# VHH binders against Jacalin-related lectin 10 (JAL10), part 28

Target 1, 292 residues: Jacalin-related lectin 10 (JAL10), of Arabidopsis thaliana (Mouse-ear cress) (q8gwi7)
Amino acid sequence: QKLDAIGGKGGKQWDDGADHDNVAKVYIRGGLEGIQYIKFDYVKDGKTIDASIHGVSGSGFTQTFEIDYQNSEYIVSVDGYYDKSGTMQALEFKTNLKTSEVIGYPKGTTKFSLGGVNGKMVIGFHGSAGKVLNSIGAYLTTAPPTKSQLVGGLTGGEPWDDGSNYDGVKKISVTYISTLIRSINVDYEKDGQVVTRYHGMKNGDTEEFVIDYPNEYLISVEGTYNILPDDNVLVIRSLIFKTSKGRISPTYGFVSGTKFVLESQGNAIVGFYGRDGGAFDAIGVYFSPIPS
Short names: E, the ipSAE of ESMFold2; O, the ipSAE of OpenDDE; V2, 0.75 times the mean of E and O plus 0.25 times the DockQ between their complexes.

## First folded at step 15 (VHH)

Design o5 (from o2 with Q60A; framework vhh_7b18_3; at its last look DockQ between E and O 0.79; V2 from the best seeds 0.71)
Fold by OpenDDE, look of step 15:
Structure o5 (fold): chain B 292 residues (1-292), chain A 120 residues (1-120)
Amino acid sequence: as target 1 above (292 residues)
Amino acid sequence: QVQLVETGGGLVQPGGSLRLSCAASGFTFDKYAMGWARQVPGKGLEWVSFIYSGGSTEYADSVKGRFTISRDNAKSTVYLQMNSLKPEDTAVYYCARGEKDYYGYRMDVWGQGTQVTVSS
């Protein structure tokens, strides 16, 4: 997705393109007459790419903003200020984790916001520049999935991870007995095909919760975990699922112990991970933005 | 033959108490876990409480602090003392026998159920 450049009409057009995976670092040189230049280091295939300076280097100061792309940080929006002449006077970058300082001098300028689209990240910039930065635009892509915390028995059983490389969840089959959850089978949607993953012991009663993907999304996993008497192991005792349409699954298992809720506003669950070892020990999810 | 028979259900006002009993026969009672479940018409089964062969107990969060499960092995009977009853406790209550199944317990025998109604 290309966002139009905001600012003045002066200068020459520049375009770093959208063929990047992330932005690693921002360089901004500011002066009394506005932002003199902007420069980006991009990330492609796990490596940083040094891009060209857009503008000119004059008398002023250079400030940098680093993005921890290795830890899933990414730019979500850019706020800026430009004057009546259309010269950029100040910029502020917002990531999913932090906000930069306002770089430049915002006094007496028009404020704008670039980006801020739900579920999107910035992967490139374009604009215009001459003796100063005149305008800035951005390229957006879908933000990567985020991993929830793991809840339940964190040391028992064996770990498993379906990953986040799915478009959505179509069905969850829960196998349970009166006292605990035995297993979950998840039907994922991936590129128009159904992919099923199985985790846990299969002995017990099995119930299905169907989700009308892509019209409906799984958005929440709730439940309880507690130590099993006699066995002395911490496991998932109950599960409840919720969808974007407000549907709530039956309660599976036995509602006892510590309650947990795995949900993220505006996001859908697109993958599961956990632990199992005869019982369903622990559960976690991957969140991805719901398409608008 | 293996059999479970519930008694003690009835009508009670909110805040009241009932004591359910489940008489077991036809099997070695002390070797099995016992449990109580309840069901509201049109809704799913909710497990309420368990008492295991070793004497340990568990309670659903919805009844914790209000209900007490106990057993008398000499009488082959399991009890559910229900205090501070609420309208939402209205349901048919079932007694069940539980067999150890690797991790956890699987209920394999059920009583006929007894109606509990909490209403003003």
Scores: ipSAE 0.834, ipTM 0.966, lowest interface PAE 0.4, mean pLDDT 95
Fold by ESMFold2, look of step 15:
Structure o5 (fold): chain B 292 residues (1-292), chain A 120 residues (1-120)
Amino acid sequence: as target 1 above (292 residues)
Amino acid sequence: QVQLVETGGGLVQPGGSLRLSCAASGFTFDKYAMGWARQVPGKGLEWVSFIYSGGSTEYADSVKGRFTISRDNAKSTVYLQMNSLKPEDTAVYYCARGEKDYYGYRMDVWGQGTQVTVSS
């Protein structure tokens, strides 16, 4: 998604493009005469890309703002301040983790906000500049999913991970016996197609919980984990699923031990990971913002 | 033939007590887990308690601290002592035998049930 440049008229257009995974660093020279230049270092395929300076070099201090892209920090929005002459006088960058100082002098200017779209991040910039920065626009993309904690038996079984590259969950099938969960079978949607992933043993009774994706989203996984008596292993003992429409599944398995809830406000579950091996040892999820 | 027979149900006032018994026959009793489930009117079957062949016990949260499961292997009998009974404990209670299934137990044999009614 390309957001039109906002600011004053003037200067020559520049465009860093959208072919980036993230922004690594912002370089700004600002003074009483306005922002003289801006430069962005981008990230592509795990490597930083040193992009062009937009504006002119001159006397003054260059301020920098680093984005900890390796730890999932990204720019969410930029506030800008431009004057009647068409000069960008100040900028302020906001990430999912922090806000920069206001760089420059915003008095006597028109303020605008660029970005701040729920679930989106900035991956590129464009604008206009000559002797000063005149306007700035942005390229947005969907922010990456986040990973929940893993709950249950953290040492038993073997790890598995469906990843988070799915549009949503269409169905969960749970296989269980009287005293524990045996397996889950997840039907994901990806590009209009069903992708199925199975984890655990098929021995037991199976029930399905169907989600009316994309009109309804899986938002919560709740359950319990405990030592299984006589077997002396720590495993998932029960599961409950909840949706964005307020639907709640039956309780699968047997409620025993420590309760857990995997849920994140404003997010849907788009992937699962966990551990299994004879029992269903542990479960975790990936969250992604619900589209607006 | 494998058989489970429940007794001890009846009508009791809230706060009262009952002891259910389940007499087992036709199998080597001490090798199996035993359990109690209940059928509440208008609801599905729900597990109440398990007692495993090794002697460990488990309880549903709704009955923990009020109910005690025990077994007498010499008499091939499992018991459910039900104290501090509440109206929501009203149900048909079923005894079940559990077969070991790699990890955990699969309940494979059921009794005919005994009615417990908790009302004033």
Scores: ipSAE 0.525, ipTM 0.818, lowest interface PAE 1.8, mean pLDDT 90
ESMFold2 (binder alone), look of step 15: mean pLDDT 85; pTM 0.863

Design o6 (from o1 with M107F; framework vhh_vobarilizumab_d1; at its last fold request DockQ between E and O 0.74; V2 from the best seeds 0.73)
Fold by OpenDDE, fold request of step 16:
Structure o6 (fold): chain B 292 residues (1-292), chain A 120 residues (1-120)
Amino acid sequence: as target 1 above (292 residues)
Amino acid sequence: EVQLVESGGGLVQPGGSLRLSCAASGFTFDKYAMAWYRQAPGKGRELVAFIYSGGSTEYADSVKGRFTISRDNAKNTLYLQMNSLRPEDTAVYYCARGEKDYYGYRFDVWGQGTLVTVSS
């Protein structure tokens, strides 16, 4: 997806393209006359690549903004300020994890926002520049899912992983007994089809929590884990699910031990992974931005 | 016949204490895990605490540090010492017998319950 450049009409057109996986670093040289140049380091195939500067190097000062692309950080949007002449005066970058300082001089300028589309990340920029940066546009792509930490017993049972290649969760069936969780059965939506994955033991009481996908998303998994004294194994003892509509599931299992919360603001749970054996040992999730 | 008979319930002020007892008969008491459940008005029955046959104990987070489950095998009696009681502890409290089910325990034998009301 190409977003039109915002700003003035001056300068020559530049285009870094969309053939990148991420942005690693932003360089901005600002001065009293405006942003003198902007430069990006992009990521392609796990490597950083240098791009050309757009603008000119003047008497200003250079500030940098680093994106931790190796830890799934990506640019979500860019806020900017340009003056009446169409010169870019200041920029502020927002990632999924943090916000940059305002780079430049925003006083007395017109504010704009570039990007900010749910579920999207910036992978390239285009615009115009001459003696100063005149305009800036962006290329967007779908933001990748992120993997949560694994919580619970990390050494028992066998690992399982449903992956993140689902559109959403439609139903969770929880099997439990008085003192612990036995299993989960997850109905995923994938390309208009339902895919069911089952993990754990089937013996116990089973209850279903239905999610109205695509109008509703699973957004949180909470629970507790604790050691079973007789068996000397750490397992999931309780689970609670929350949706984007504010619905909360019943409490399944026994609320005892170490509490955990798997959630990420603005994101939906689109996959599960964990460990199981004779018991349900550990649980983790994949997060993906909720579409607008 | 297996029987569990709870006693000790009553009205108590917030911050007060109460001790529940459960008299067990009809089975070898010291061979079973025992539990206390409670059911508040309009809510489901929830496991509060349980004690293994070996004496180890587990507590729901909501009562941890306030309640103590214990047993006297010589008297075939289960106890629940409840301290620092809160209005949200108001419920019918049930004694239950548990059996190991592979990993974990099931509690499926119940007493008639005893009412605990915490109110100012």
Scores: ipSAE 0.835, ipTM 0.964, lowest interface PAE 0.4, mean pLDDT 95
Fold by ESMFold2, look of step 15:
Structure o6 (fold): chain B 292 residues (1-292), chain A 120 residues (1-120)
Amino acid sequence: as target 1 above (292 residues)
Amino acid sequence: EVQLVESGGGLVQPGGSLRLSCAASGFTFDKYAMAWYRQAPGKGRELVAFIYSGGSTEYADSVKGRFTISRDNAKNTLYLQMNSLRPEDTAVYYCARGEKDYYGYRFDVWGQGTLVTVSS
């Protein structure tokens, strides 16, 4: 998705394109007459890509803003400030994790915001520049899924990970006994097909929680974990699932110990990971933005 | 052979107290986890509290601080002390014996129950 450039007329058009996975670094040189140039380092296939400088160097200051793309940081929006002459006077970059300082001199200017679309990230820029930066636009793409913390017994059992490359969850089957959770069985949808993954022991009572995907999304996994005194192991004791339609599953297992909630506003759960062995030791999820 | 016999049920006013007993026979009582379940009218059976063979206890959130499970291994008896009773505690209360199932317990061996009614 290409967002039109915003700012003043003038300068020559430039376009870094959209064939990038992320932005690695922003370079801005400001001066008394406005933003002198801007440069972006992009990421493609795990490597940084030098883009061209847009504008020219002059008197002023140079600042950089690094994006920790290796730890899932990405730009979500840019605030810009341009004046009546059509010169970009200041910029401020916002990521999913932090906000840059305001770079430049915004007094007496028109403010705008570029991007800020839920679930989207900036992967490229375009605009116009001559002796100064005049306008800036962006290319957006869907942000990657994020991984929750792992909750429960973090040392028992063996790790498993379904990954995050699913469109959504269609059904969860939970097997439990009087005192704890035994297993989950997850039916995912991927490209119109059901992919089933099973984790844990099969002995116990099994109940299903069906989700009307894609009209309804799984948004929350809650429950408890506690030690089993006889065995001295920390395991998941109960689970509850919640959907985008406000539906809540029964409580599976036995509520005991520390409560947890795996939920992220605006996101659906699209994958699970965890640990299991003789018990269902730990659980975590992957979040992906719900389409608007 | 295995027998679990509950007693001590009755009618009490809200805020009152009641002590349930479960006499166990036909097995080595001190080797098993024991539990109290309840079944309110129109509802399924609910695990209320249980006590491990080693004496550790666990409670449903709805009864924590009000109910106390205990056992007397010399008398082969399980107890439930119920304080600060509420109308929602009205149910048939069942004694259950726990079978270890790898990790954790199944409570699949039951008594016939004793009725507790909390009303004014």
Scores: ipSAE 0.635, ipTM 0.869, lowest interface PAE 1.3, mean pLDDT 90
ESMFold2 (binder alone), look of step 15: mean pLDDT 89; pTM 0.893
OpenDDE, look of step 15: ipSAE 0.799; ipTM 0.947
ESMFold2, fold request of step 16: ipSAE 0.532, 0.473, 0.624; ipTM 0.816, 0.785, 0.854
ESMFold2 (binder alone), fold request of step 16: mean pLDDT 89, 89, 89; pTM 0.898, 0.897, 0.898
OpenDDE, fold request of step 16: ipSAE 0.826, 0.832; ipTM 0.963, 0.962

## First folded at step 16 (VHH; framework vhh_vobarilizumab_d1)

Design i1 (from o6 with R106Y; at its last look DockQ between E and O 0.78; V2 from the best seeds 0.69)
Fold by ESMFold2, look of step 16:
Structure i1 (fold): chain B 292 residues (1-292), chain A 120 residues (1-120)
Amino acid sequence: as target 1 above (292 residues)
Amino acid sequence: EVQLVESGGGLVQPGGSLRLSCAASGFTFDKYAMAWYRQAPGKGRELVAFIYSGGSTEYADSVKGRFTISRDNAKNTLYLQMNSLRPEDTAVYYCARGEKDYYGYYFDVWGQGTLVTVSS
């Protein structure tokens, strides 16, 4: 999706295109005269791409803003500030993780926001520039799912990872015994088909929590983890699931130790990862924006 | 033969106390985890508290600070001291023996239960 450039008229049009996976770094040179140029380093197939400078390359210092693309950071929106002469005077970049400083001097200007579309990220820019940056536009794509922290025993068992390439969760089956969680079995939907992934030991009592996907989404996993004194291992002791319709599962297992909550405002859970071996050691999730 | 016999149930006013006992026989008591379960009318069984063979204890949140599980290995007896009782504590209480299974316990031997009624 191409968002039209916003700002002042003037300058020569430029277009970095949309054939990128992410933005790695923003370079801006500006001052009291306005933003003199902008340059973006893009990411494509794991490699950075050094794009063209847009504007005038004069003497002076360049301010930079780095995007930690290797750890799932991406630009969500840009606030711009332009004046009546058509000069971009300031920019502010927002990512899913942080907001840049306001670069430049926004006093006495018209503010606009570029992007900020739920579930989308910026992968390219275009605009107009001459002696200064006049306008800026963007290319958006669907943002990748975000990985939660891993909770529980972080050293026991072996890691597993279902990934995040699923449309949603249709059912979770939890196997537990009186004192702890043994396993989960997750039925995902992918392109109208059920894909099942199983993690942990099968011995115990199994209960199902069915989600009416796509009319209902899994939004929260919470529970507890604690050491088992007999075994000196830190494991998941209990689990509770919550949905977008306000439904709450029974508490599986036995509530003991440190409480955790894995949820993210506006997101559904679309994948699981964790650790297991002789125990169900740790759990984490992938979040993806709920469709609008 | 393995046997668990509960006693000490009865009628008590809200805010009152009861002490449940479970006499165990037919096994090496100090080698097993022991537990108290309860079952309110029309509800499933709920693990209330358990005590590891080494003496560490764990409690359901609904009873923490009010109930104390303990064991006397010399007498092969499990106890549940129930203080500050509430109407929602009304249930049949069961003594259970825990068998370790890989990590954690399953409770495979049960007593016949003792009724606790908390009512004005």
Scores: ipSAE 0.508, ipTM 0.798, lowest interface PAE 1.8, mean pLDDT 90
Fold by OpenDDE, look of step 16:
Structure i1 (fold): chain B 292 residues (1-292), chain A 120 residues (1-120)
Amino acid sequence: as target 1 above (292 residues)
Amino acid sequence: EVQLVESGGGLVQPGGSLRLSCAASGFTFDKYAMAWYRQAPGKGRELVAFIYSGGSTEYADSVKGRFTISRDNAKNTLYLQMNSLRPEDTAVYYCARGEKDYYGYYFDVWGQGTLVTVSS
């Protein structure tokens, strides 16, 4: 998806293209007369690509903004200011994780926002530049799933990770006993096929929570974790699931200890990761935008 | 014969206190974890509190700070001290014997229950 350039009409057109996987770093040279140049390092196939400077290097200052693309950080939107002449005066970059400082001098007469589309990330830029940066546009693509925090016992058992390469969750089978969660089995939808992943100990009572994918999405995992006094291990003690249709699962396990909620507004859970051993130690999820 | 017999239930005002007892017989009481469950009208049975054979205790968040589970091994008796009672605590309370299963416990022996009603 190409977003039109915002700003003035001056300068020569530049276009870095959309054939990138991410943006790694932004370089901005600013001055009293406006942003002198902008430059991007892109990511393609796991490698950083050094792109050209757009504008000119004057007697201003250079400020950089780094995106941790290796940890699934990506630019969501760019805010900016340009003056009556159409010269960019300041830019601010927003990622899924953080916001940059306002780079430049926000003395422009017009404020704009580029991007900010739910479920999208910026993978390239285009615009115009001469002696200064005149306009800026962006290329968007579908944002990758984001990884939640891991909650529970973070050091016990062994780690597992189903990944995020699924279209949705169709069913969760929870095995539990009176005092704790033993395991979860997850039926994923992937390319029209059901993929089942098993994690944890299978002994106990098992109950199923079915999600009507693709009409319904898993959106929340809640629960509690607490230490087992005799064993001195921190484990998941209870779980509750919620769907996009407002359905709430039964409470599985024993509601005791520290409460947690894994939820991201506008997103569905499309994968699980965690830790297990003799008990279900820790749980995390992957979030992906719910299709419109 | 393994037997658990609850007592001490009754009607109490909100904010009031009540102490439940469970008399155990037919097994070596001090070797087992014990628990209190409750079942409110129209709801499922839920674990309220349990005490390990070693004396450690765990509580449901809903009763934490208000209820205290304890045991007297010499008397083969389990107790539940319930303070600051609320209407939502109204339920039949059951005593249960626990068995360890690797990590965690399940409960397989139950008493007949005692009714606790919290009402103004």
Scores: ipSAE 0.804, ipTM 0.953, lowest interface PAE 0.4, mean pLDDT 95
ESMFold2 (binder alone), look of step 16: mean pLDDT 88; pTM 0.890

Design i2 (from o6 with E99T; at its last look DockQ between E and O 0.73; V2 from the best seeds 0.66)
Fold by OpenDDE, look of step 16:
Structure i2 (fold): chain B 292 residues (1-292), chain A 120 residues (1-120)
Amino acid sequence: as target 1 above (292 residues)
Amino acid sequence: EVQLVESGGGLVQPGGSLRLSCAASGFTFDKYAMAWYRQAPGKGRELVAFIYSGGSTEYADSVKGRFTISRDNAKNTLYLQMNSLRPEDTAVYYCARGTKDYYGYRFDVWGQGTLVTVSS
């Protein structure tokens, strides 16, 4: 997806393209008269690629903004200011993890925001530049899945992780007894095939919650966790699932203890991870943007 | 013969209190965890409160702070003190014997139930 360049008129067009996996580093040279140049290091196939300087190098200051692309950090949006002449005066970069300082002098008459599309990341830039940076646009792609927090017993049992390399969840089979959750079995959709993953103890009552993928997505996992007094272990005690169509599963297990909600607006759950060790100790999920 | 017999149910106004009793016989009462369940009209049976053989207790969030489960092992009796009753507490209440199932408990013996109606 190409976002139109924002800013003033003037300068020559530049275009770094969209054939990148991420942005690794931003270089900005600013001065009293505006942003003099902008430069990006991109990521392609796990390697950093240097791009050309857009603008000119004059007297001023250079600031850099590093993106930890190796830890799944990516640019979500760029905010900025430009003046009446169409000169960029200041830029601010927002990633999924942090926000840069305002780079430059925010003395513009016009404030703008580039990007900020839910579930998207920036993978390239384009714009115009001459003696100064005049405009900036961006290329977007689908953001990678994000990992939720792990809730429940965080130290007990053994960890498991299905990963996020699935297109969606088709079915969840919950095995439970009166006092706690025993296990979950998840049917994933991957490339038109069903992949089933099993986690936890299989003894108990089992109920299925079917999701009509790809017309419906799992979007929320709720529940409770609490200590088992006899065993002195913290485990998941109840679970509830919600879908994009507003369907809510039955309550499985025993609603007691600390409540948790795993959800992310605009995203679907595409994978699970957790811990189990005789009991179902902990649960977490991977979120991915719901396709439009 | 293993048997559980509930008593103490009745009609009570919102905000009122009731105390349920469950008389156990036919098994070594103090060796078992015990629980109270309830079943409201048109709903499934739900675990309300649980007391371990060692005396530890657990409560559903819906009744926590209002209900108290206790036991008198000398009398082979289980109790449920229900305070601040609400219309949504209306149900048949059952006592049940819990059996350890690795981590957690299942319930294998049930009483006949006692009706609790909370209404103005």
Scores: ipSAE 0.787, ipTM 0.943, lowest interface PAE 0.5, mean pLDDT 95
Fold by ESMFold2, look of step 16:
Structure i2 (fold): chain B 292 residues (1-292), chain A 120 residues (1-120)
Amino acid sequence: as target 1 above (292 residues)
Amino acid sequence: EVQLVESGGGLVQPGGSLRLSCAASGFTFDKYAMAWYRQAPGKGRELVAFIYSGGSTEYADSVKGRFTISRDNAKNTLYLQMNSLRPEDTAVYYCARGTKDYYGYRFDVWGQGTLVTVSS
């Protein structure tokens, strides 16, 4: 999505495009006369991309703001401050992890915000500049999925991870016995195809929870974990699933021990990971923003 | 022949107590986990409490603090002491034997049940 440039009308248009995976670094030169130039380093396929300086490259002090893109940091919004002459006087960058200093002198200006859309990130910029930066706009894309904490027995069993490269969850089949969860079978959708992943043991009673994807999304996994006294292992004892339409599954297994909830406002579950080894030891999920 | 025979059910007022017994025969009682299940009118069976072969106990949240499961291995008898009874505890109560199934237990040998009615 391309957000229109906001600010003053002067200068010449520039456009870094949207063919990037992330922003790596921002370079700004500003002072009492306004922001003189801006430059962005972008990331594409794990490599940085040189971009042009937008504005005047002259004497002065350049401030920088680094984005830790290798550890899932990305820009979510930019606050801009321009004056009546059409000069951008200050900028402030926000990421999912931190906020920059206000760069420049915002007093006596008009403030605007660029981005800040739930689940979106900035991957490119455009605007206008001459002797100063006049306006700035952005390109947004969907932020990558995030990984929940893992709950349950964190050292027992073998780890597994379906990843997050699925469009959504269509069905969950749970195999359980009276005292614990035995396995899950997840039907994902990927590019119009059903992809099935199975984790755990088959011995038990199996029930299905069907989700009307894409009209309905899986949004919550809830349950309990506790030690099994005779086996001295910490495992998932019960599971409950909830959807975007307010549907709630039956409780599978036996409620015992510590309750957990894996959910994130505005997000759907698009992948699972966990541990299993005779019992279903641990569970975690990947969240991705629900489309608007 | 494996048998489980429940007794001790009856009518009780809210806040009252009952003690259920389950006489077991035809197997090595102390080698098995044992459970109480209940089935309310129009509902499925639910696990109420169970006791492991080693003596550890677990309870459904709805009965925790009010019910006590115990076993007397010398008498081959399972008990359920039910205190502070509520109308929602009204159900047929079943004794069940647990067979080890990898980790945990599957309860698939059952008695015929004993009715508990909690009402004024």
Scores: ipSAE 0.484, ipTM 0.800, lowest interface PAE 1.9, mean pLDDT 89
ESMFold2 (binder alone), look of step 16: mean pLDDT 89; pTM 0.896

